# VH-VL binders against Late embryogenesis abundant protein 31 (RAB28): the designs that were tried, part 17

Target 1, 262 residues: Late embryogenesis abundant protein 31 (RAB28), of Arabidopsis thaliana (Mouse-ear cress) (q9lj97)
Amino acid sequence: MSQEEQPKRPQEPVTYGDVFEVSGELADKPIAPEDANMMQAAETRVFGHTQKGGAAAVMQSAATANKRGGFVHPGDTTDLAAERGVTVAQTDVPGARVTTEFVGGQVVGQYVEPRPVATAAAMEAEVVGLSLQSAITIGEALEATVQTAGNKPVDQSDAAAIQAAEVRACGTNVIAPGGIAASAQSAANHNATIDRDEDKIKLIDVLAGATGKLAADKAVTRQDAEGVVSAELRNNPNLSTHPGGVAASITAAARLNERADI
Key: E = the ipSAE of ESMFold2; O = the ipSAE of OpenDDE; V2 = 0.75 times the mean of E and O plus 0.25 times the DockQ between their complexes.

## First folded at step 10 (VH-VL)

Design J4 (from C06 with heavy chain S100K, light chain Y32S S58Y; framework fv_masavibart; at its last look DockQ between E and O 0.42; V2 from the best seeds 0.00; counts 0 for: pae E 3.8 > 2)
Fold by ESMFold2, look of step 10:
Structure J4 (fold): chain C 262 residues (1-262), chain A 119 residues (1-119), chain B 110 residues (1-110)
Amino acid sequence: as target 1 above (262 residues)
Amino acid sequence: QVQLVESGGGVVQPGRSLRLSCAASGFTFSRYAMYWVRQAPGKGLEWVAVISYDGSNTYYADSVKGRFTISRDNSKNTLYLQMNSLRTEDTAVYYCARHKRWGTYMDVWGQGTLVTVSS
Amino acid sequence: QSALTQPASVSGSPGQSITISCTGTSSDVGGSNYVSWYQQHPGKAPKLMIYEVSNRPYGVSNRFSGSKSGNTASLTISGLQSEDEADYYCSSYAGSNNYVFGGGTKLTVL
């Protein structure tokens, strides 16, 4: 008799730790079919569709492999996903929209895109809000980077951009001991000796509370943004800036300050 | 660290005046627009007034326009609400709130102070 | 100008997800990015949970999320906990420096 060969079953489950930079109990959990369905629903609710190559697609692929291998069953949900949820959140900062995807309270995906301006009315409402308040400062723009890139490991381009920003905020070419530029340079140097991104110092560790860490501060100007962009570009081996990074935040702040003056 | 503390509430008769204060600490007060919001007992939130960071622009809900005046003293980190010609419908807990730097939202609130207008 | 409509109450069991709606018009919700959500526990001051439709202030649990479709904004709380029992208010900018709140929604955790 002739028998069709069955597809080879996976030898062990695909876990969250295999496909995402997560830690703790989640890292050892097999990706379950309902986890993937919840992420797909969350992405669809926020974007109107799932993201190709994004977290939902990765989870769907892993869950399918796990089903084929007998490690999970249809309708199974990881206890952490069931208890703590699967969510997609969006944050807007000057010039950018950040979408962050969570499973069990841990980030499994993050996307930074140019901030959507849906209507002229939406832009005008934002300008009205800024007109009630003072101009955005360099310190405030640095703090905004925490929201857009806080989980990024600090590298030399980040340190250069932060130094350019601090020098401009304080009006001096002298780097203050214990300032944020010094902390960013130390973090970049430290991270160069570290292999695992989980163990690296992140932008949030340097930039959180930046307005309180600066010796002086000032409103962001177009010239400030040009200087910070230049510093980030020259110190990135790829000769580019980071989406949602320091230069992006400073540039967005300068743009908003200019609009508030009209 | 950021705190807002209201004071000056009390019991007053209709037609009287009352002045509320809101002491700010833990942030650079002079960079933020500020709000007053009220909540009648057992009811929802109602916006009352907003003042720009430098005090140059003020806006009011229709229900209080002409009777209430929002003001600030940036040298004392203090927000004020002068309430004249008080009515029984002004009875509420009054909150001060800080305008979020990136929009038109109230990111920090005080604990509130109760104003009761009763004969 | 405009009014924001919320359900008077919603309920859910621990661990479930719930959604609170906030319906306005094209001028305050549909065309605006300035929808915010506030949580208020009994006898306490409100706390900002969501701003600009979907943004979460740093330090607010990621169990809270916001979205908008047409003229309706939504607050979703996943992994419901007993501490989430509170009143929830949406708010928006209604033009001409006029700020509005929804009527509030009482969340009961069963």
Scores: ipSAE 0.136, ipTM 0.554, lowest interface PAE 3.8, mean pLDDT 83
Fold by OpenDDE, look of step 10:
Structure J4 (fold): chain C 262 residues (1-262), chain A 119 residues (1-119), chain B 110 residues (1-110)
Amino acid sequence: as target 1 above (262 residues)
Amino acid sequence: QVQLVESGGGVVQPGRSLRLSCAASGFTFSRYAMYWVRQAPGKGLEWVAVISYDGSNTYYADSVKGRFTISRDNSKNTLYLQMNSLRTEDTAVYYCARHKRWGTYMDVWGQGTLVTVSS
Amino acid sequence: QSALTQPASVSGSPGQSITISCTGTSSDVGGSNYVSWYQQHPGKAPKLMIYEVSNRPYGVSNRFSGSKSGNTASLTISGLQSEDEADYYCSSYAGSNNYVFGGGTKLTVL
C-alpha cells in the first residue's frame, strides 16, 4: 500500500485514496480523527497494541494533517466509517496469520504474519489443521474473499476473475446461467450504471455460499491462481489485482495447498 | 442448506454400548473434519472427539479415550460415535459439529441426541 | 483438562453493554488466538458467535465483539436485547489435539 506516495498538496485534505488503495466514495473522503481512533481501537483489540506503520498510524498522521489544514475537526468521522465501521480481522491459515484492516468495508491494510512458533499450542494447532483438513478449494477461496473484500462493489475485473475461477472449478468454459460468474457479470453491469458505491452490488452478495453455488469444485492449484490473476488484470484498467480480492484469495489458497503438499 | 442431524440416543444401563450417528447434508462432507461434543444436563460443553476429513486421524478427550470410537462413512455422509463401557457420567446431549476448514472451531452444529446412562 | 474460567452469570438491561470473561492459561487462551465463543439458548444447539478471538461469522450481529489480553478473552455484547439471553461458552485449543470449553456464563436480560 502506497504510504505518503502522493505529494501532499497543502491546500487539499489527505484522503483515503491518497494513502490507501481504495475506490469509490471512500477514496475522496478526508481522513477524520475518529476514523483513526476507531482503527487504533480495532488494532489494539486484535494485536494488543497499535501496529507500527499500520493503517491506524497512517490514518492518525493524515487526520492530524487534515486538522492542521482545517479540513476536519476534532470528533469528526467519515460517514462511511461511521455507517459501516472500521474493523480488523484475522484469519489463520497453515503457517501464517492474515490480518486485514477495513474502513467502510474496503481493505486499507493487509499483512501476513508467520504463525507463532513460540508456543507448543500454536504449533500443534497448525499440525491439527494440516492433518484434519483437505486442500482448499476454489469455492472456499471465493467464500474467503467475502471476509477480506465482501463490501467491495463488484466491477468488471471482479467478474472476470470470478468467471475464471468458476471455469476452472467446473472444468468447462460454459457459463451456467445461474452460476456465480453470471451473477458477478450481472452485478458488474448493474454497478456500472450506479453512481453511489453504497447502492452497488457487493462481492458478498455474489460470493456468499460460493461452495454451494458451484456445479463442481476442486483444490486450488498454482495454474488456477495464475489464470484467475490474469483474468482480473486484463479487466482492470490499473493492471493490478485488488488486495484481498478474488485473485488474491485464490493465489493465497494455491500457496497454502502447495505448502501442505496437497 | 447445511445441516447435521444426530440420532441413536436413548436410555442404556452402565457398561452397555451405544452407537450414535450424524447425518450430514448441504455440503461436501468428505472435505470436513467432524467433532463430537457433549453436554451433561445442566452443565457445560465438553469436547469428546474429532476425526479428519478422510478418517485417517482421530483424537479423543481423556474422559472417553479407550471407550469411545469416532468414525465416518463419507459415501453415506455419516459420522459415527461408538460408545462402549458407558458410565453414568456419560449422560449428556451429544452434538456433532463441523470443523471449520483450516480453522480450530466448530461452525455448524446438529440439534443433538440425548444419551442417558442409568441403572 | 480443566475448563476455562467464566463467570457463572452476568446480567444487564436492554441497551446496555456487558462483557463476559474467559480466563485460561498460557497453554490455551494465552498461547494462541484460537478462542471461540458460542451462544446457546435453552434446549438449542450452540451457535458460533466469535472465532479467532475477534472475528464474527457471516450473519452474526455486530453487537457481538471479542478481544483478548494475556490469558483472558472477552466477549462484549453491546445494545443488549432480550434475545441475547442465553448461555455463552468460550473455547480454545488446549494442545495435544484437545479442545477446552469454558464453564459457561448465563446472561440474563433484566
Scores: ipSAE 0.263, ipTM 0.665, lowest interface PAE 2.0, mean pLDDT 87
ESMFold2 (binder alone), look of step 10: mean pLDDT 90; pTM 0.916

Design J5b (framework fv_traxivitug; at its last look DockQ between E and O 0.01; V2 from the best seeds 0.00; counts 0 for: pae E 3.3 > 2, placed apart)
Fold by OpenDDE, look of step 10:
Order: C-alpha cells, then structure tokens, then sequence
Structure J5b (fold): chain C 262 residues (1-262), chain A 119 residues (1-119), chain B 107 residues (1-107)
C-alpha cells in the first residue's frame, strides 16, 4: 500500500486518502492524534519499535499537520479507528513473515520479511539453501496457502486471486471450466449463500493439489505477485489481502525466487 | 501421499563399500533438493550430504567427504548414497530427507535404513 | 561452526508444559527448526522457522527464538509426546546443524 502521498495544502486537513490507499468513509477522514498513537503502540508491540516510514510515522506527521491547522485536537480519534480499531497483525507464510497494518479494517501498510533476514550471514545461508532448488512455481505457492489459510472460507477476493494466479500460470485469460479458478469461483458463490462459516467451502478444498490442477505452471515472478495482489485487493471490500492467503503466498514465493536469483 | 523409502542398509566390513537408495513418490522429485542424514545408535542426528534438485551441486559433511557420493536419478525418482572406505563410526541409520521448497529445513523423512560397519 | 546446545532430558507431568531449549551464539538471527523423533521412527518436523507449524501438528506445539536461545514449548503434554526433540539451523559454513537432542519423558 502506498504511503507516499503528499499532505493536503494547509487550508485542508490531511486525510487517510491523502496518505494511504484507502477508500470509502475512511478516505475522507482527517487523521487524528489518537489514531497515530494507536498505530504507534501497535507497531511497537509487534516490531518492538515504530517502523521508519511506516504507517505510524506517516499518521503522526499527518496528525501533527492537522493539529497545526486546527482540524483536529489533542485527544481526538477517528470514529472508524475507535470503533473498528487500529491493528497490526503478523502472519507467517512460507519463506516470509507478513505484517499488515489496519485502520478501521482497511490496510494502510504491509511488510513482507523474508526469513531469515537478521544478519548477512543468515541471508547468505538462506540464499545458498534456496539455490539448491528450482524456482517456486505458482502452483506450489497456491498449495502452500493450504498450510497457512487452508481453513479459511473461500470468498470473492480469494476466487479473484486464484483466477489471477491461474491466468498467469497458464499464460492465457481463458478460464478452464474444470480449472482451479472455476472451482474457486463456484466455492465463493456457494459460500455466499451459506450463513455458517463451518459449513462453507474452505481454501483447502480448492487449493489442495493445485500443482496438478493447473494446465500449466511457471516460476513466480514479482509481476505475478503484483497481479495476484491487485486482484485480491480489488475484490475485497476492505482493500486488503488476507494474511497467509493466496496473494500473500504468491508474494512470498516471488520474493524467495528473487533472493535466490532464479 | 508423499513418501520416501530407503533401502540398501546391511552389515559391511571396515573398508567396504555400500550403495543406499531412496525411492521418492507423491511429489515432483526433480524440483527438490534432497539430503542424507544419519543417526548412530543411541546418538543424535547428523547431516551427511545434500544434492541440488538437478544434481549440479553436492555438499558433504567433512567426515565423509571423499568417501561418500550423493547422486540422483530424477527420471526414476531416486536418490543414492555411494559409501566407500566405510568405517565403524559410519554405523548408523541413514535417512533420506526432502528439502522444503520454502526454507532451509527438511519437511519429509524416510523411515531410514541401518548400515552397520563391523569386523 | 555453529554449535547447538540442548539439555539432554526434560521430564514433565501429563497436562503440564514442557520447554526445550536450544542454545547457540546469536541463534536468534537464524531460523530454528524442530524435529520430533520417537523410538524406532523417523524424525518429524514439528516446528519450522522458529514458530510455524506444519499442517497436522497440534497447536500445543509452539516455538520461539530470540537472542541466544530458541525454545520449543509443548503445552498440555500427553503421553504421546514422549520423544527425542532436535533443534536444527542452516549455516552457510557448516550447512545443516542439529542440536544434541532432548529426551522428553512424560511422568
């Protein structure tokens, strides 16, 4: 998610939409000091410190500007932040840890940390280990999703992500009638009619054996990951990717392949 | 079902040779790096050798370098360990193990095969 | 060369929590993996990359890694958890390195 938007002119408050890729009511809300404080606290809890250039830092700058402009006051909080929370969540996917930052249920930041990354030596070791293998394929990444999000009910965002992945794997926009994308879409449609999550079709039901279900497969690239992420985001009302989900797994695969130079 | 099955472990005299095999099934063998790991009786696990997915790279623990050779036949989904100049200290259960696609760990192991080097 | 140190044994009562440590210089900067091995059986991966669990491994198994110590935690220990447990890391110089193993006995 982009956090590089410039603040509004001093005559207008800095809103969430000015600095983050958010939509709906949140996009028009001025960033409040308590929102920033909540994010700072959440980042600190998860990372041990605030992230440089992260959401907390951006929110603090925006809130400060808003205070100077008289648009917000000390102690103010955005209703959406107050009601839905400011949260930082981490999930582990194969080869990476994904940290996602939320305000009012919308993603305002996301970090992917390949593991291990603590030292140069550790990174070198990982690269050497990864270089022993062929590049991770889209099918493999989809299968890996079963390990991290297998019990998640399939929704439209998942189906869109899976479709994007299949298209990229096969190099064609044609959806095979019996393909994994079609199955995912069917599952999503079915689940929309089901009230109880326990009765819904899960990702494991769709993605198990994904490598064998694809007509073609290929090594995951950064471009593939971007495409899948985009598809998932566009079809999620919260404009977020599911931690450990399809997009996250594809992203992790792409990063691993890049690190291994394969 | 993902499975690794070792074979070839027997009693051999010091200085002798032995070839171990590992048959892989249930996954695309040619995509995975493979390992041999051994465990002496009543002792811990020791990494022995690794071979890349395409066989282009091999690495060995120091104690076996020059004596052991790891190889693979991807067409036959098979991993091998040629052991020459065997020593009593090579006595162990030898496991074949699959390198995870996602990290530097072994996610699938065979049942192992016992190699006994004794006069 | 990396050396991983484990206690030789840990005893725990059923229903209690077992903690198995793996010590190493700056081990917190590496990914630590854990294997369970029961007598006469092959090792099974129970925790990878410090804290992740393979599918099929109970939530009772958890891992952490920081500083010079990685820890495998087994909560609500069952008789079936009695086994040897090995920590493992990857080192660019020594490749895969295992700890000496810890025998967990359920009393």
Amino acid sequence: as target 1 above (262 residues)
Amino acid sequence: QVQLVESGGTLVQPGGSLRLSCAASGFTFSRYAMYWVRQAPGKGLEWVAVISYDGSNTYYVDSVRGRFTISRDNAKNSLFLQMNSLRPEDTAVYFCARHSRWGTYMDVWGQGTLVTVSS
Amino acid sequence: QSVLTQPPSVSVAPGKTARITCGGDNIGSKSVHWYQQKPGQAPILVVYEDSDRPSGIPERFSGSNSGNTATLTISRVEAGDEADYYCQVWDSSSDHVFGGGTKVTVL
Scores: ipSAE 0.598, ipTM 0.816, lowest interface PAE 0.8, mean pLDDT 90
Fold by ESMFold2, look of step 10:
Structure J5b (fold): chain C 262 residues (1-262), chain A 119 residues (1-119), chain B 107 residues (1-107)
Amino acid sequence: as target 1 above (262 residues)
Amino acid sequence: QVQLVESGGTLVQPGGSLRLSCAASGFTFSRYAMYWVRQAPGKGLEWVAVISYDGSNTYYVDSVRGRFTISRDNAKNSLFLQMNSLRPEDTAVYFCARHSRWGTYMDVWGQGTLVTVSS
Amino acid sequence: QSVLTQPPSVSVAPGKTARITCGGDNIGSKSVHWYQQKPGQAPILVVYEDSDRPSGIPERFSGSNSGNTATLTISRVEAGDEADYYCQVWDSSSDHVFGGGTKVTVL
């Protein structure tokens, strides 16, 4: 658990649960110096540098505090980090580059970056062209997933992503009984009992007509995309998003709306 | 099923006027910017005009500015091109096309309507 | 003034690779889109945003865009790929700009 802005030095180690939104065994582990070094190396391999304010920097600060308190020693590595690894994965999706950072198989950081910028003139032309259209809504982005992943069997990560999207579209924390989140959760539960993929309920069966199924709808924002991506990642055993899936479609919509200044 | 159907193309004399229509179906027309693109016989594609989703912005190729007017009626899912002061070089097949929601390109095209401007 | 230059024609044997170029000053800084048009038919989108394909377009169609040249590549060409192909950009100093078109003939 997080304490004051700066935890009491001699009484408690700084754990992964104090600093990151992680759960289970990892949440109770003190952040160790070699864990931080492994993350710094992984960030440098992917970005060419350590990210300011990123996971490696946070872990280095926590590990330093833990050394001062006598809870860890130089060279110590958390067993989950040593066994399951510290990794940084980077995936390109339409309109964005998604970077996800893992410790022991759990997400400790995620960054969504626009694709590299063309010339200023090319960007201005794209902005003008995109501004000819209304903003892309959460419902539209969900429907777009039918085109990119409609044949995918619904799983728990899809259901979580869809729920996050519906909650954000409607502005309420209450799941509508006839909503798409309820249907997606039912589909995921059903599919867990089925062996053959051809017999499973697919994303198209849940997401077709999503705009009409939502109680309310809104333009996709960057904050919406962050929430939906986080939900999909937390509920995937592989701790990754699905190519062309729900999070990918929401992220693409958010990026286009930002580029169009809508 | 997403569909665009043009109509109104015919033979007209130089200096005449003609109104083209494009009927849209299978999608929420009022969300999309729309285009007119023409193709003279044996020639390539030439963009003519674009209109924003709500009709508030219009852009034209220089050769038709002041003579052609693009418009839309979102209640009727219809796109129009009013063509005045027609010239022989306006002879072409005229296509309507839909702006993609996901970038500045044309993802759906109609089959076109032929306009012939000659004596 | 933006001008997109395409070769007027390309001939390719069945099963071989056709490469259709679209030349323009610093075209690599722009998003390039490609359309296929068969005789008497409307154009269809085959590649957008330089290299992405709409659903239903086979993986044999690919695109690239760098420097002053964008390229549409059709691998393992089939007789059904015989058509006119147009590149297209949009920019603030020009209206929508189409290339002049390339007729691909499968011999």
Scores: ipSAE 0.398, ipTM 0.675, lowest interface PAE 2.2, mean pLDDT 84
ESMFold2 (binder alone), look of step 10: mean pLDDT 92; pTM 0.932
ESMFold2, look of step 11: ipSAE 0.320; ipTM 0.661
ESMFold2 (binder alone), look of step 11: mean pLDDT 91; pTM 0.932
OpenDDE, look of step 11: ipSAE 0.131; ipTM 0.623

Design J6b (framework fv_pamlectabart; at its last look DockQ between E and O 0.01; V2 from the best seeds 0.00; counts 0 for: pae E 5.9 > 2, placed apart)
Fold by OpenDDE, look of step 10:
Structure J6b (fold): chain C 262 residues (1-262), chain A 119 residues (1-119), chain B 107 residues (1-107)
Amino acid sequence: as target 1 above (262 residues)
Amino acid sequence: EVQLVESGGGLVQPGGSLRLSCAASGFTFSRYAIHWVRQAPGKGLVWVGVISYEGSNTNYAPSLKDKFTISRDNAKNTLYLQMNSLRAEDTAVYYCARHSRWGTYMDVWGQGTLVTVSS
Amino acid sequence: EIVMTQSPATLSVSPGERATLSCKASQSVSSNVAWYQQKPGQAPRALIYDASTRATGIPARFSGSGSGTEFTLTISSLQSEDFAVYYCQQYNNWPLTFGAGTKLELK
């Protein structure tokens, strides 16, 4: 369920919640021009350029709209962005590079890039200039989630998202008793009985080594992402996807694969 | 017993306003999103909107977003629907319904409260 | 918005017989479909969610199937209490939308 599905009130500012899967106070904040500029600068610093269709571009469009509507002015910045910053961070994990974009401490963008496994075969492929950019798989996207949301206690929405991901990866609705979906569900059920978050099972406990836990794997498609997003949303009492969570990671992977024409 | 009870319905003139309430009992109210659904006399079900468990997020039917507002008081286990600029077409039984923990379906419904908009 | 089309509008069936109700989505809604039963003067009751999972307390004679755009509610052997209006609902996209309903009546 994309936020685009809600008709925008022409007389209302474009907020972070309108364009990103954010929650809390930030979701209601109009996107300001300086916020977009900060993100643009951060993207450029990390990527060497702004990402097409990335957070900076989206923010710029929103800010422009807000300026036209008179909701923000040149030089305006969101208090949360000013206080907590706008940042882009990269983390390398086995088989992938995860780039996460933050506004005020919340994830507004995520990218998972496959890393060539330095196998002898991959070294030979690099020599032949065939940068066969391998498509990001569902398993890889799930593992990437550990980097952005690994310490999140597993809840029902996470479990649903993981199940949806596994089903799509394996092409079957049958949940293996020792599979990642079963583990996630067990974790969610357990956590529901625990009061302290510190004592709860975390996403890292479930998603670590996800590629090896799946009976089958496939390249992430847009349809896969939509399915996983839907699963997470419909099982989340907050009516949102978790920033940097399972659905976000799968979505990022799908977008990357589409850009690569894979 | 898990239950929802709507109240506040009645007769209102066109252009008028009305606030409905939904009282929850038998479950941890603050852990569930709650929906409003309405049904015109002799017609089908129409989704009005939903509010998240903490009230931080809301979604509305596009046609109703500008005149309806959903809110909640978790301390009172109560859901609200503020309706403004009411029209004859807003005449309906209004149900509150619990968002299931297992999906975006409504697993518990109130008995509804009738709102009649007439001059 | 996604339009949910139910057919037939009215279904006449005898007790003990099988009833099959159809719901079609204007676009794919995956398995994010629920079925509700509503009796006259009562609130709706959830029967099925995720296209094929029975809600708590729902008799085994009720079953749901389908994915994508085509969905079916089946009552294997109709009981007297099953005559009601049945609604399908999608929750794949905002806004949530219901079908117009199928009235199951006594033949």
Scores: ipSAE 0.042, ipTM 0.582, lowest interface PAE 2.8, mean pLDDT 87
Fold by ESMFold2, look of step 10:
Structure J6b (fold): chain C 262 residues (1-262), chain A 119 residues (1-119), chain B 107 residues (1-107)
Amino acid sequence: as target 1 above (262 residues)
Amino acid sequence: EVQLVESGGGLVQPGGSLRLSCAASGFTFSRYAIHWVRQAPGKGLVWVGVISYEGSNTNYAPSLKDKFTISRDNAKNTLYLQMNSLRAEDTAVYYCARHSRWGTYMDVWGQGTLVTVSS
Amino acid sequence: EIVMTQSPATLSVSPGERATLSCKASQSVSSNVAWYQQKPGQAPRALIYDASTRATGIPARFSGSGSGTEFTLTISSLQSEDFAVYYCQQYNNWPLTFGAGTKLELK
């Protein structure tokens, strides 16, 4: 009785399925110390610290229990985390910033921060890098993406976002040969055949001079931003937008335009 | 079933204090900002304030910021409203409401708890 | 702070008819407006956000429109359960503010 009440080591590992709503192979994987370290680094990069009670904290607690139980060792990494990554991504939607955390392509955390347009717009206005008395156009917002994500290799989510933006700027649902959307799609297709990122076509290569390449242009509206965000999200296997990318720049421009009553 | 349930309302004397609670279930509480909104009997809705999902940031209606304090305990899935220096005009039904993912509006509401400041 | 002015204070209509409720902001709030329904003795329920997007589970007879300073909630083909008080709310700026409400009554 008393000798059996002494603390015991954990009898089985704490898995991702025990602490998160995940499925498939990941759900059965013990949470490993390096998985937790990668999430902590990703949260710190985005927030400046780990989130209290967030995914990194839960993973650290689980990994510590697993180490104590002998199920994992320091430096261990789950193969899914190593192969598919551990990421933290932010998506700005009307009135909120949504932060999504992934392990192996599955959501393990999601956070909603209230952001009235006035408070969020100051940060995104700096990203756009414009001092305007008039409305920011779709072309101008696309050019501003160069400042925040110009060195990013073009992928299918970028191409989809750029297509959505060009279609809305020009008022047609058809991709014109030689337009920005056509160039972005060609770059994404080309990059899929290239192994080394240094050899890939980058967003700057497609978006520089966007205002001169569009057949027509218009002020960015909230509806335009929602369409571009949706296109980027649907075409990203990580179910997130790129921080400082096309959707982020279009969203920032829309918020600035709405603040100015334009 | 996403649910918020307020409690702790009742009768208080002018100048008194009261702490309200809001219990959350059916969603991951620690991932959402939560609002307090009040409604005087027979009157409209008035926003009280909001607290961020980690509890470190708050925003209040300007007239209430020195009287009311919003806090949360994510381990207990519970939101709190500490009300001090209460006056008759603070008599209201107090609601907690979940911050939407789609804007600074409230997509899930509790049923409310009545606070009466009697003279 | 931004004042949200709702009109009319009371609207009397018959079931099956269309109701149109107005909300005016004291300055531009872009499309950052939500609408709520509140029945007697119940908590508010979100109907519309971003001026025109229907919240999850809200029947198609509810629609919203407007931008800038002028906003409208329209209820087509009124049902008996639609007689309630309706509030607009802006979320363009802190502090968040509600209109005073429009009571929708059976004629």
Scores: ipSAE 0.112, ipTM 0.620, lowest interface PAE 5.9, mean pLDDT 82
ESMFold2 (binder alone), look of step 10: mean pLDDT 93; pTM 0.949

